# Designs tried in a protein design chat: VHH binders against Sulfurtransferase TUM1 (TUM1). Part 33

Target 1, 304 residues: Sulfurtransferase TUM1 (TUM1), of Saccharomyces cerevisiae (q08686)
Amino acid sequence: MPLFDLISPKAFVKLVASEKVHRIVPVDATWYLPSWKLDNKVDFLTKPRIPNSIFFDIDAISDKKSPYPHMFPTKKVFDDAMSNLGVQKDDILVVYDRVGNFSSPRCAWTLGVMGHPKVYLLNNFNQYREFKYPLDSSKVAAFSPYPKSHYESSESFQDKEIVDYEEMFQLVKSGELAKKFNAFDARSLGRFEGTEPEPRSDIPSGHIPGTQPLPYGSLLDPETKTYPEAGEAIHATLEKALKDFHCTLDPSKPTICSCGTGVSGVIIKTALELAGVPNVRLYDGSWTEWVLKSGPEWIAENRD
Below, E stands for the ipSAE of ESMFold2; O stands for the ipSAE of OpenDDE; V2 stands for 0.75 times the mean of E and O plus 0.25 times the DockQ between their complexes.

## First folded at step 20 (VHH; framework vhh_6fv0_2)

Design z3 (from o2 with F106Y; at its last look DockQ between E and O 0.86; V2 from the best seeds 0.85)
Fold by ESMFold2, look of step 20:
Structure z3 (fold): chain B 304 residues (1-304), chain A 120 residues (1-120)
Amino acid sequence: as target 1 above (304 residues)
Amino acid sequence: QVQLQESGGGLVQPGGSLRLSCAASGFTFSTYWMYWVRQAPEKGLEWVSTISSSGSETYYKDSVKGRFTVSRDNAKNTLYLQMNSLKPEDAAQYYCAAGFEDYWQYAEYRGQGTQVTVSS
């Protein structure tokens, strides 16, 4: 049972036309890199959106006790946010973002981990717009068109989906990460190798020892930013990326994905799962938490 | 202040080659991802290629894969596009652009362009 399913723009518009029992709620989960100097909240309020969209703020819907960005939200933070957005448990949620499979996989995954029954990831909003499907171009004043609800998440799959810092550190320290896991880093190759700067000036480049580079762009169509939808295309894309970045994937081993702050790591986690890779977890704190808690002796550069 | 100046365009016969250059100044070239985009008359901008700031990742539009090669020389602040086996559909104004990650539409800077014409 996957936590969410991929849905094409064509299939989505057919679903909207045919679904008569449950509300279909599109979810704008747009998050922009700080360097792009864009405002996702302003864009939701003022730019075209899928009709009846709500805005899921990945920055705000996170663990407030953590000093690290984008850490998985507590039940209370999540339930309050869903309630304020007016989401109901029987809503069919269709998650998208304005960038193109950038932050929306993180949102779809978060919804699934918190047990929301029916979640789709739109593949993707760029294609939806390209195909000229309906948009709501009105300016709005709120992040949801729905009245507040009483949302209570009933089950969380965090234990099955997330690797925390302590587990990750023990795997690295013991040497077991390299030996017993497929461990992938979704950041750009230059950030992985230590040859390009991190977006935050106080965070050095490099990688977690025992991880392999699998830049998230290598698993999406470079022009459309879509996941491959045909089985042979999914496997061909993964095979090419593994060859291009000299990575190994042993199907008998569990898999851990990471990135800068736990957002783009879900891009590659999703691609791996579409390709049939079992037992894929996310190191949620990713590079930022790793560097700040572990210190410089636990930074690898170039290739291990 | 910031300048991106493309050069190397011109008239080429089908099957011929051109090498485009983009000279950059006024910003730290080596920290920017660079893009080539093109525009045919009465058409929108079309992405062609992306290269990461260190040059370690390159991405291409499917129709140019195997024919075009993007590269950069960070010591010279210059971006290149080697175009081989040119086709009529490659005729366009070619622009270089600078930004972050493989998302050319969020590019911060764009040049004035250089024209590529494929003969008839």
Scores: ipSAE 0.772, ipTM 0.899, lowest interface PAE 1.3, mean pLDDT 93
Fold by OpenDDE, look of step 20:
Parts: sequence; C-alpha cells; structure tokens
Structure z3 (fold): chain B 304 residues (1-304), chain A 120 residues (1-120)
Amino acid sequence: as target 1 above (304 residues)
Amino acid sequence: QVQLQESGGGLVQPGGSLRLSCAASGFTFSTYWMYWVRQAPEKGLEWVSTISSSGSETYYKDSVKGRFTVSRDNAKNTLYLQMNSLKPEDAAQYYCAAGFEDYWQYAEYRGQGTQVTVSS
C-alpha cells in the first residue's frame, strides 16, 4: 500500500466540496534551490496559496543533529512540528509546492513514513493555478490557521523506506548493490557523469559505484512538472527514460533511489512506485553524505 | 553585465526552417541550464525546450518534438534552436533563458527575443 496517493487538481477540488467527515488540510511544502534566491516562508505568508494551507518546512523538519541536509526528522521534531501547525491525526493532508513536484514528494513521503493515515500529493500546484481554482490571496502572519494540537505519530516505516549509509556502503563495497538492486540517481546526468558541478563547491560530482542515472526531469512533464496519472502512461514514461539513459530495471530486484540530499530522489521513487515498481527505498543521505564519508576511491565517473 | 541576445528569426512559409541562436555573455554560460520559451500575441509565455549545462539532457514541448532540436556550444557561449517543418502555430517571439536546474519558470536571465513569423 502506497504511503500517499496522487490527486489531480480537479479531484482535489471535488474532494474539498464533498468531504464531510475529515478536515482537508493543504500542505505547502515549497522549498527553493539556494541559487534561486527565493524565500519559501515569505512566499507562503504573502503570495496566493490554497485556502487553509499550512507550511511544512523540510529544512526545519529534519534531523538537525546530522551534518547532512534534509535528513529524516526524529519523531520528536516531527511531532512537535505537526503539533505547532495544528495538524490532527484524522486530517486529510494534501501536499503541494509552488515549484511543482519538487519538494512536495519529499514532504508527502515524510508524512507517510511517519504513519499519517491519509496523505495526498497534489499533481500539481502549477496546474491548480492554471485551472484558476480557488486561492487565498490574503497575507498571513502565521504558518498555520489552526490552533496548536497534540500530534503524536504512532507508526514508523523508516526501516522499510530508508537505506542508511552503513547499509549502502556495505552493498557498494561488496559489489552487491549492482548485482542485487536497482540503484538509481535522480541528479542530472552531467552531475552523475562528473561533467557538471554540484551545487556545493566543496562536493565533487560523480556517482556511487553500481548506481544508474535516472534524472528526475525524465519522469515529469518538462513543462508542467506533473506526473503522468495513468498507469500505462507513467509506465511508458519510465520505459522511455530507461531506454534514453541506457539503464535497466529488474522487477525481481529491490530498488534504491538517491540524489544530492534526499529531495529529488523521492521524485523518482514516487514515479517508480506509480509505475508499479515494488520495494523502492531511499538512500536518505544520498550523494552529499556518500562523498563526505566514503573518500575519492568510492567515486565513479562517466558510466563506470 | 549579463546579456542574452537572440537572432535568426524571420518570415518563413509553412514547412520552412529557421535556426535560432542565442549569444550569452556576462555569466558562466557552461554552468547554466538553458531554455527556449516563446510568446505569441495575446498568449502567455510558453516553454519550448530545455538543455542541461553540459548538453547531456534535452527536453521538448510535445508539439515541437521531432521538428525542433536544441543544442549548445559552451566554448562559444551560444545556444541554438533548429526549427524544421514550421507551422503557423509556431509563430511567436522566441526567447532564450538561463537558469539553474530543470525548472524553466525559475530562469535567472532572459533575452529580448527574436520574432518568428510563419505565413504563406
């Protein structure tokens, strides 16, 4: 069973109109690349948003004790954040971001891993705006319109959803990663091959030995950044991407996704799952953690 | 000073071809994703094509697939768009844009554009 479901803008509007039992809470999980010089908090407070939205900060709601960015949050950090936002366990959460399936998959996945019962990923806010669906253009001073709650997560699927560094390193060291897993990297092909620089100047580009390139842009509509919603369509998209990047996917093997810091890896993880690929996990620390912990002898380039 | 200068636009008949160029200066061209966007009269800005910084990834609007080809020469700081089998609906002001990552809407720079007209 998926940790969250995809929902179209049209279906979302219908849901809001018809749901009578549960509170529907839109979740703005917008995160911007540093290079864009934008402020996601200011945008939430001042720009049009889906009515009754809360703001989920993937930078703040992370393991702050880790030296790596966007690491999966502790239960306490997560529960405190959800409580401060006034979220209830029986809320239907609908996650979106202003960029378009960029950081919202990570948020939806985080909510799901922490066992929130009903989570949707809006596909997506760009289309929602394009169709002129309701927006709140008022300026607000808080990241939630709801009173504080006492949110306590009851489930954790971290073990089945996350691959840590130790496990990843052992798989690579032993040669078992390429043999026993489908391992995909969501970063650009150039970064994967070592021909494009990383966003961080102190991190070299390249890839984890045994991984294959699957740039996240190849699995989203390049204009609207939507997922194909039909099962056959997403499958065709995946097959084309695999072919274009000369990759292979063995359905009998479990799959591990990674990226730079664990954000876009969830984009391709979501696409794979939508396409019916079973047993997909995320190497959370991804390339940043790998490079900083493993050393240069564990960096592959080109298609090595 | 950052500059993107498009050229190569003009008047062509349906089925004709044009090759657009975009000359870049004032920034490190080879580190930017490049985009082609266009705007027809009384229409909004629409995305046409994307190419990654190294050129290893290219993406196209469905309506131009098979007809348009994006390329770049980083040594010359130039972006190209080969447009074949042009249709009346391709007529627009064409702009080159530069940005980070695969999100054309967040381009940092954009040129003044070059006009493409398709008419019999």
Scores: ipSAE 0.920, ipTM 0.959, lowest interface PAE 0.5, mean pLDDT 96
ESMFold2 (binder alone), look of step 20: mean pLDDT 86; pTM 0.873

Design z4 (from o2 with F100Y; at its last look DockQ between E and O 0.87; V2 from the best seeds 0.84)
Fold by OpenDDE, look of step 20:
Structure z4 (fold): chain B 304 residues (1-304), chain A 120 residues (1-120)
Amino acid sequence: as target 1 above (304 residues)
Amino acid sequence: QVQLQESGGGLVQPGGSLRLSCAASGFTFSTYWMYWVRQAPEKGLEWVSTISSSGSETYYKDSVKGRFTVSRDNAKNTLYLQMNSLKPEDAAQYYCAAGYEDYWQFAEYRGQGTQVTVSS
């Protein structure tokens, strides 16, 4: 069973109109690349948003004790954040971002891993706006319109969803990663091959030995940044991407996704799951953690 | 000073071809994703194509797939758009833009544009 479901803008509007039992809470999980010089908090407070939205900060709601960014939050950090936002366990959460399936998959996945019962990923806010569906253009001073709650997560699927550094390193060291897993990197092909620089100047580009490139842009509509919603369509998209990047996917093997810091890796993880690929996990620390912990002898370039 | 200068626009008949160029200066061209966008009269700005910094990834608007080809020469700091089988609906002011990742709406720089007219 998926940790969250995809929902179209049209279906979302219908849900809001028809749902009578559960509270529907839109979740703005917008995160911007530092290079864009934008402020996601200011945008939430001042720009049009889906009515009754809360703001989920993937930077703040992370393991702050880790030296790596966007690491999966502790139970306490997550529960405190959800409580401060006034979220209830029986809320239907609908996650979106202002970029287009960029950081919202990570948020939806985080909510799901923490066992929130009903989570949707809006596919997507750009289309929602394009169709002129309801927006709240008022300025707000808080990241939630709801009173504080006492949110306590009851489930954790971290073990089945996350690959840590130690496991990843052992798989690479032993040669088992390429042999026993489908391992995909969501970063740009250039970064994967070592021909494009990383966003961080102190991090070299390249890739984890045994991984294959699967740039996240290849699995989204290039214009709308939506997931193909039909099973056959997403499957065709995946097959085309695999072909274009000369990659292979063995359906009998488990799959591990990674990226720079664990954000876009969830984009391709979501696409793979939508396409029916079973047993997909995320190497959370991804390239940043790998490079900083492993050393130069564990950096591959080109298609090595 | 950052500069993006488009050229190569003009008047062509339906089915004709044009090759647009974008000369870049004042920034490290090879580290930027590049985009082609266009704006027709009384229409909003729309995305046409994206190419990654190294050129290893390219993406196209559905309506131009198979007809347009984006490329770049990082040694010359130049972006190109080969436009074949042009249609009247392709007529617009064409702009090149520079930014990070495959998100043209967050482009940091954009040129002044070159006019493409398609008419019999």
Scores: ipSAE 0.917, ipTM 0.956, lowest interface PAE 0.5, mean pLDDT 96
Fold by ESMFold2, look of step 20:
Structure z4 (fold): chain B 304 residues (1-304), chain A 120 residues (1-120)
Amino acid sequence: as target 1 above (304 residues)
Amino acid sequence: QVQLQESGGGLVQPGGSLRLSCAASGFTFSTYWMYWVRQAPEKGLEWVSTISSSGSETYYKDSVKGRFTVSRDNAKNTLYLQMNSLKPEDAAQYYCAAGYEDYWQFAEYRGQGTQVTVSS
């Protein structure tokens, strides 16, 4: 059983029509790159949304003690946020974002890791809109239409799902990352190779030694930004991406995904899991944490 | 002052070739992802191709894959689109655009376009 399932816009509207017992709660998990100069909170309040949506703020629902962005939330932060949004444990959550399959995989994954029983990832809101399925265009002043609940997560799969800095550093230092793992970086190839700057000027580009480049866009349809849903299509997409970026994937090895700050790494983690790759974890701190904690001697550039 | 200026459009027969150029000024070209988008009469904008800021990644609309090649010369601040085996459905106003990552709809800058006409 995966932590969440993919659901097409067509299947989602069928679910809404047929589900008579449990509340279906769409979750807008939009996060925008700073360079796009867009405001996700304003967009939720003022632009069309799937009816009955709540807003899951990835920036706010994070570990507040960490100096790094988007680090996985503590139980208290998560439970308080879910309670304030009025979420109940028996709600069916359907996660989307306004970019495509960009930040919504991170949210769906977070919900699943914290043990929410039924989570879907919509594939995707762009297609939902293209097919002209129902939207709520009203202006609202709150991030949830539901009264506050008492949400208490009862389990956490963090140890199965997350690699922290110490583990990652030991794997790199010992040489085991390269030898015993499939390690993928979801950032663009230029950032991986050190030929393009990182978005933050205080962060050099390059990559974690032992990782291979697997830019997240290579695992999505380049026009619609959707995951392939048929099993043959996802395998073909993965095979092509591995060839295009000269990567190897040994199915007998565990897999670690990373990116810039732990958001886009879940895009490729999800694609790998859809393709049947077992034992896929996220290095949550990703490139930003790695660079700031490890220093320049632990930065690799271009491939050898 | 930011400027994107497309050139190289014109009239060609089906099966012919054209090479579009997009000259950029007023911003740091080498840090931007670049896009080609097109618009046929009475149609909306349609994505054609994306190229990353270093040129290391390229993406194409399926219907042009194998026929069109996007490239860039960061020393000359110029984006190119080589269009081969042109078809009547390729006829459109072609625009270059600049932004971040493979998300052309969030592009920060767009040019005024150059017309490509394909007819026998």
Scores: ipSAE 0.755, ipTM 0.889, lowest interface PAE 1.3, mean pLDDT 93
ESMFold2 (binder alone), look of step 20: mean pLDDT 86; pTM 0.864

Design z5 (from o2 with S30K; at its last look DockQ between E and O 0.88; V2 from the best seeds 0.85)
Fold by ESMFold2, look of step 20:
Structure z5 (fold): chain B 304 residues (1-304), chain A 120 residues (1-120)
Amino acid sequence: as target 1 above (304 residues)
Amino acid sequence: QVQLQESGGGLVQPGGSLRLSCAASGFTFKTYWMYWVRQAPEKGLEWVSTISSSGSETYYKDSVKGRFTVSRDNAKNTLYLQMNSLKPEDAAQYYCAAGFEDYWQFAEYRGQGTQVTVSS
């Protein structure tokens, strides 16, 4: 029923040892902020990875027609990428990243929205390494150890999962975003308030009017970058974050999450869903699209 | 010519306090997230605390919550760590580091460290 499930490193290792019918394919979905000055492709090829990993490039697996980064891919772009990676529909996909639940929720979510039947989010690769579970430290020249497949996605849940710019703009313009939605921004509080810079120097900081700050770091364990286990633990974490950032969550209202470019917004979307919040959608274009399309009159800096 | 200079370490008894400082130069301090990390004998680097570039977000390792307080003064380009109720397990070389977001492993700069010793 859910688009993907969490899996602990211990449970993942047990799954690898016991699964005899379906391939288990770990998916390195690492994406780095530009300011980190790291190369995710080089890291996949040259640094330790979970054995038999493929690399899911969220920069490349995106809408080719959009000028904005990380926009949700078309069916053709997605199917071609999965085929080139050698993914099959009956593969069990286990998504991770080298940052710690940073970009891997976006990848797991994308796979689920496009209808891949069995997707796990590893909670998380940092813990997997800490527990000394097996790694492949070889240098490789390819982003997949599998031959090309013929992948065809079947279902798409985009209508239930994504808010586009036009819908978002109308909600802000009408004042209905603030009134009828729980709208959360996963960016740091300083970026939300306009007191810290955006990672891109050509993008001013501030926020979409009607959104509330819910920095993604507040919903993960600050050391391990893990999600709390489902149920009461994630609910307690959410309650603390809402209090700390002076946010409200009305469970009778639909929820929209955003961030800088639609990657880290899935971090908080996942946490909200684990806490039982229904009907959580992502504004895919997020702050970057908003600023560049809307102009300065639609930028807020103080909380309204 | 980037420099991060830690100071304020020393020897204290269990239950004592120390205040670490980290003086920064050669980069735009106010745009960087700052971290405290530590290294005890036979261990790798261990994260202690993070503070966002404006100071609006702070995060702590569970074992130091309520005992340690990270702060910064962007006008003085200085990072601080107030360490109260010190325990033997807090003894380590303490480093300040600078980077972006709450991911200390990707820090661009790290200082030389200052030693904290807790006597039993």
Scores: ipSAE 0.767, ipTM 0.896, lowest interface PAE 1.2, mean pLDDT 93
Fold by OpenDDE, look of step 20:
Structure z5 (fold): chain B 304 residues (1-304), chain A 120 residues (1-120)
Amino acid sequence: as target 1 above (304 residues)
Amino acid sequence: QVQLQESGGGLVQPGGSLRLSCAASGFTFKTYWMYWVRQAPEKGLEWVSTISSSGSETYYKDSVKGRFTVSRDNAKNTLYLQMNSLKPEDAAQYYCAAGFEDYWQFAEYRGQGTQVTVSS
């Protein structure tokens, strides 16, 4: 009952070749760190892409009224975006990014939370290219090759999938977060401990009291940035990460993932779910919202 | 001016050891993730190792795990790669690179490299 499924490049190619009922729509959800000085929109329009791809902008398709980045979009914003891209409810969406399971998990999760029936996360585009599977190298002028549609999301799983600030703060304030939840932070260990700076100069590093570090890089193949696909493999990867970072996971407790702005938190959420961890949610506002709304007394450092 | 200068390469026999160094200047070294990459003749650039800004995270290519160790001295603006139990397949031009986050392919800076040769 996951919101989306993982699909290998090989399986994806087979799917494209064999599917006769539903339209398969690749979704380029590439997002770059500002420090990389790259343009994801330009790259979509001019660089090789999976044939028939649409572009899903996680910056644009967000709650624009929120002062925090990458907040979960309203129904209207989402439906309008999907309609403009010409997406249909019966489309099979296959999400990827040009970085490698960086922003594509967030996109796939967003699609799933908004109730799109069939969503895959490509694992991943780097491998897809490595295997020299079909690419469209033409330059395009639009973010979709499809005519506009009338997309309307049906079910929202926001309550099930998202932890808001108020809930998170109450859990921390009461001391219940550490007692009743597994709470993991996907940011670098250095940022978590307060020894590395945040990307934003106006935000201190550190972590939410009661959280544990689980850097997202520890749950992906360091070379290919793929998820381990075998159940035993992802479980072993998770166990190793927990050990390496001196963390604990109680399977009887619900789990909350967070990060800087809600992007990489979904990377580790996905890994946890693949490893069979139940009841995993995302604190969407993550560290950015926390630090801007909470006083300095609510910032922990080191492993406190 | 940004500069990354690798050193420590050379000729070693199989099973031998080398220690590579990368001297950095012209940028705030302590705020960058650092990477080791290598390129053998007629092969593409391949990733070897990553170390986070503070050094608290390290990652290795599977083929070098247990043999190579990455480290850094932020006070000296220097990156290191201790290479033990070297194999012929480790022979390559080794480069240090600097960037943000754990994605070496998006490195902002890269050095000129140092040659590692492994031969009997």
Scores: ipSAE 0.917, ipTM 0.957, lowest interface PAE 0.5, mean pLDDT 96
ESMFold2 (binder alone), look of step 20: mean pLDDT 86; pTM 0.873

Design z6 (from o2 with S53Q; at its last look DockQ between E and O 0.86; V2 from the best seeds 0.85)
Fold by OpenDDE, look of step 20:
Structure z6 (fold): chain B 304 residues (1-304), chain A 120 residues (1-120)
Amino acid sequence: as target 1 above (304 residues)
Amino acid sequence: QVQLQESGGGLVQPGGSLRLSCAASGFTFSTYWMYWVRQAPEKGLEWVSTISQSGSETYYKDSVKGRFTVSRDNAKNTLYLQMNSLKPEDAAQYYCAAGFEDYWQFAEYRGQGTQVTVSS
């Protein structure tokens, strides 16, 4: 019972053609790195999009009271956003982004954690366009074509899905993280090892003691940025990545994923789950929160 | 001024080898992901290889795995592509590109390219 399912472009087109009961709502969850100097809102409004798409802003739909970026939103913030977008509980949501499984996993995960019943992750918009499936090239003035709704999330799986700082710190402090968990970092190997800089100049690189590197690029097709869809393919991809980065995964242990700000950590979380790894959680605050809250003595480098 | 200048292309027979170089200037080379991309006549731009800032991560197109090797010398601001066992389908204009993060399609800079021809 995953929080969301993967759907290929071909299967998505078939779904749109065959579904007669539920409304299918594509969700553009595009988020760009600041360094790219792109505007995801402008792109949604002016560039070709999947017909009937809504725009899900992962920056806006977050805990705004937190000093850390991309923190999981409160129920109120989430429900208000979904209501403004006109989403209904019985909608089938199909999440994508213009980058390619970059921010869309985070969005799909957020929707799932908040208990939306049917969520798909499109794998992915790059392929969808490549196959020349239907696009709406009109310019729009709103982030949704739907009237406002009264969306109220029901069940929250936050406790099951999210590791907070306090829990993470205790695990590290006690030495239990490495002993009792598989802990993976989705950032680049260089950032993990402390040889490459962080995007933020005020944050040093390195890694949380007891974590292992699992760069998210190692789990996606490097050209198309798709997940392997074949049952054995994703498993083989994971095994190769583990071998290449000299990491270990004990299937009897729960797994914790992290990254810089909680976005790409969901990329590898999704891959792990697709590969059949059970009990995978996300340290939401990730490296940014860790560094800003922990002293320098809690920063590891190289493969320490 | 940002500049990426490719070199090392030429005419080779099938099974031959070439080593491409990309000289970078006008930006902090060591802080960028680097990519090799290529474009054959009447075909779209396709990705060939990616290398991370420090070179600790490398990725390859399936069709070139085992034959091509990407490397970089940050002290020399130079990107390399060793191409062995070249095939006719490898013939293309080869470009080096620079960008942030592991997404080659969002490269910030790209060179003028160097021509690789594979023919008997």
Scores: ipSAE 0.927, ipTM 0.962, lowest interface PAE 0.5, mean pLDDT 96
Fold by ESMFold2, look of step 20:
Structure z6 (fold): chain B 304 residues (1-304), chain A 120 residues (1-120)
Amino acid sequence: as target 1 above (304 residues)
Amino acid sequence: QVQLQESGGGLVQPGGSLRLSCAASGFTFSTYWMYWVRQAPEKGLEWVSTISQSGSETYYKDSVKGRFTVSRDNAKNTLYLQMNSLKPEDAAQYYCAAGFEDYWQFAEYRGQGTQVTVSS
């Protein structure tokens, strides 16, 4: 039972037309890289959106006790955010972003891990617009059109879905990550190899020892930024990416995905799960947490 | 001031070849992802190709894959597009652009373009 399902723009429009019982709530989960110099909150309020959208702020809906960005939210942070957005447990949530399967997989995954019953990931908003499906172009003053609710998450799948720093460090230290896991890094190849800088000048590039490079762009259509949905296309895309980046995937081993801060790692986690790869977890703290907690002797460079 | 200057366009017959260049100045070229985009008359911008900072990742629009090759020389601050087996549908103004990651639509800088015409 996946935590969320893909939905095409065409299937989404049909769902909206046919659903008579449950409220359908589109979720704008746009997050922009700082270097893009864009404002996701302003864009939600002033740019076209899917009608009746709420805005899910992945920067704000995160563990506030952690010094690292985008760490998985506590129950209290999550429940308060969902309540303030007016979300109800029987809402059908359809998550999208304005970039194209960039931050929306993280949001859909977060909702599923926290037990929301029905979550879709739209594949994707750019295609939705290309097909000229309905948009709300009004300017709004709030991040939700709904009154505040009393949202209470009743379960969490964090233990099945997240690897924390301590577990990751022990796997690297013991050598078991390389031996017993498929471990993938969604960052660009140059950052993985240590030949190009990280976006933050205080963080060196390189990779976690025992990980393999699987840049997230290799698993999406390079033009549309869509996931392949047909079974043969998904497998062909994955097989080609593994060959291109000289990676191995043993389906009998558990899998751990990482990236810079735990956002783009869900892009490849989603692609792997669509291809039928079982037992895929995210190292949520990813490269940023790893480097800052572990120090330079635990940084690998080039192809390890 | 940042400058991106495309060159190498011109008139070519179907099946012919052209090599486009994009000379960059005013920013640290090697830290940017680079893109080629094109615009045919009365059309919007269309993505053609992307190349990562070191050139280790390249991506192509399906209709040009196998015919076009993107490359860069960071020592010369220059981006290239080798275009082979040109077709009439490739005729367009070609622009280079600079940004971050494989999302050309958020590019910070774009050049003024060079015209590619395919006729006869």
Scores: ipSAE 0.753, ipTM 0.892, lowest interface PAE 1.3, mean pLDDT 93
ESMFold2 (binder alone), look of step 20: mean pLDDT 87; pTM 0.874

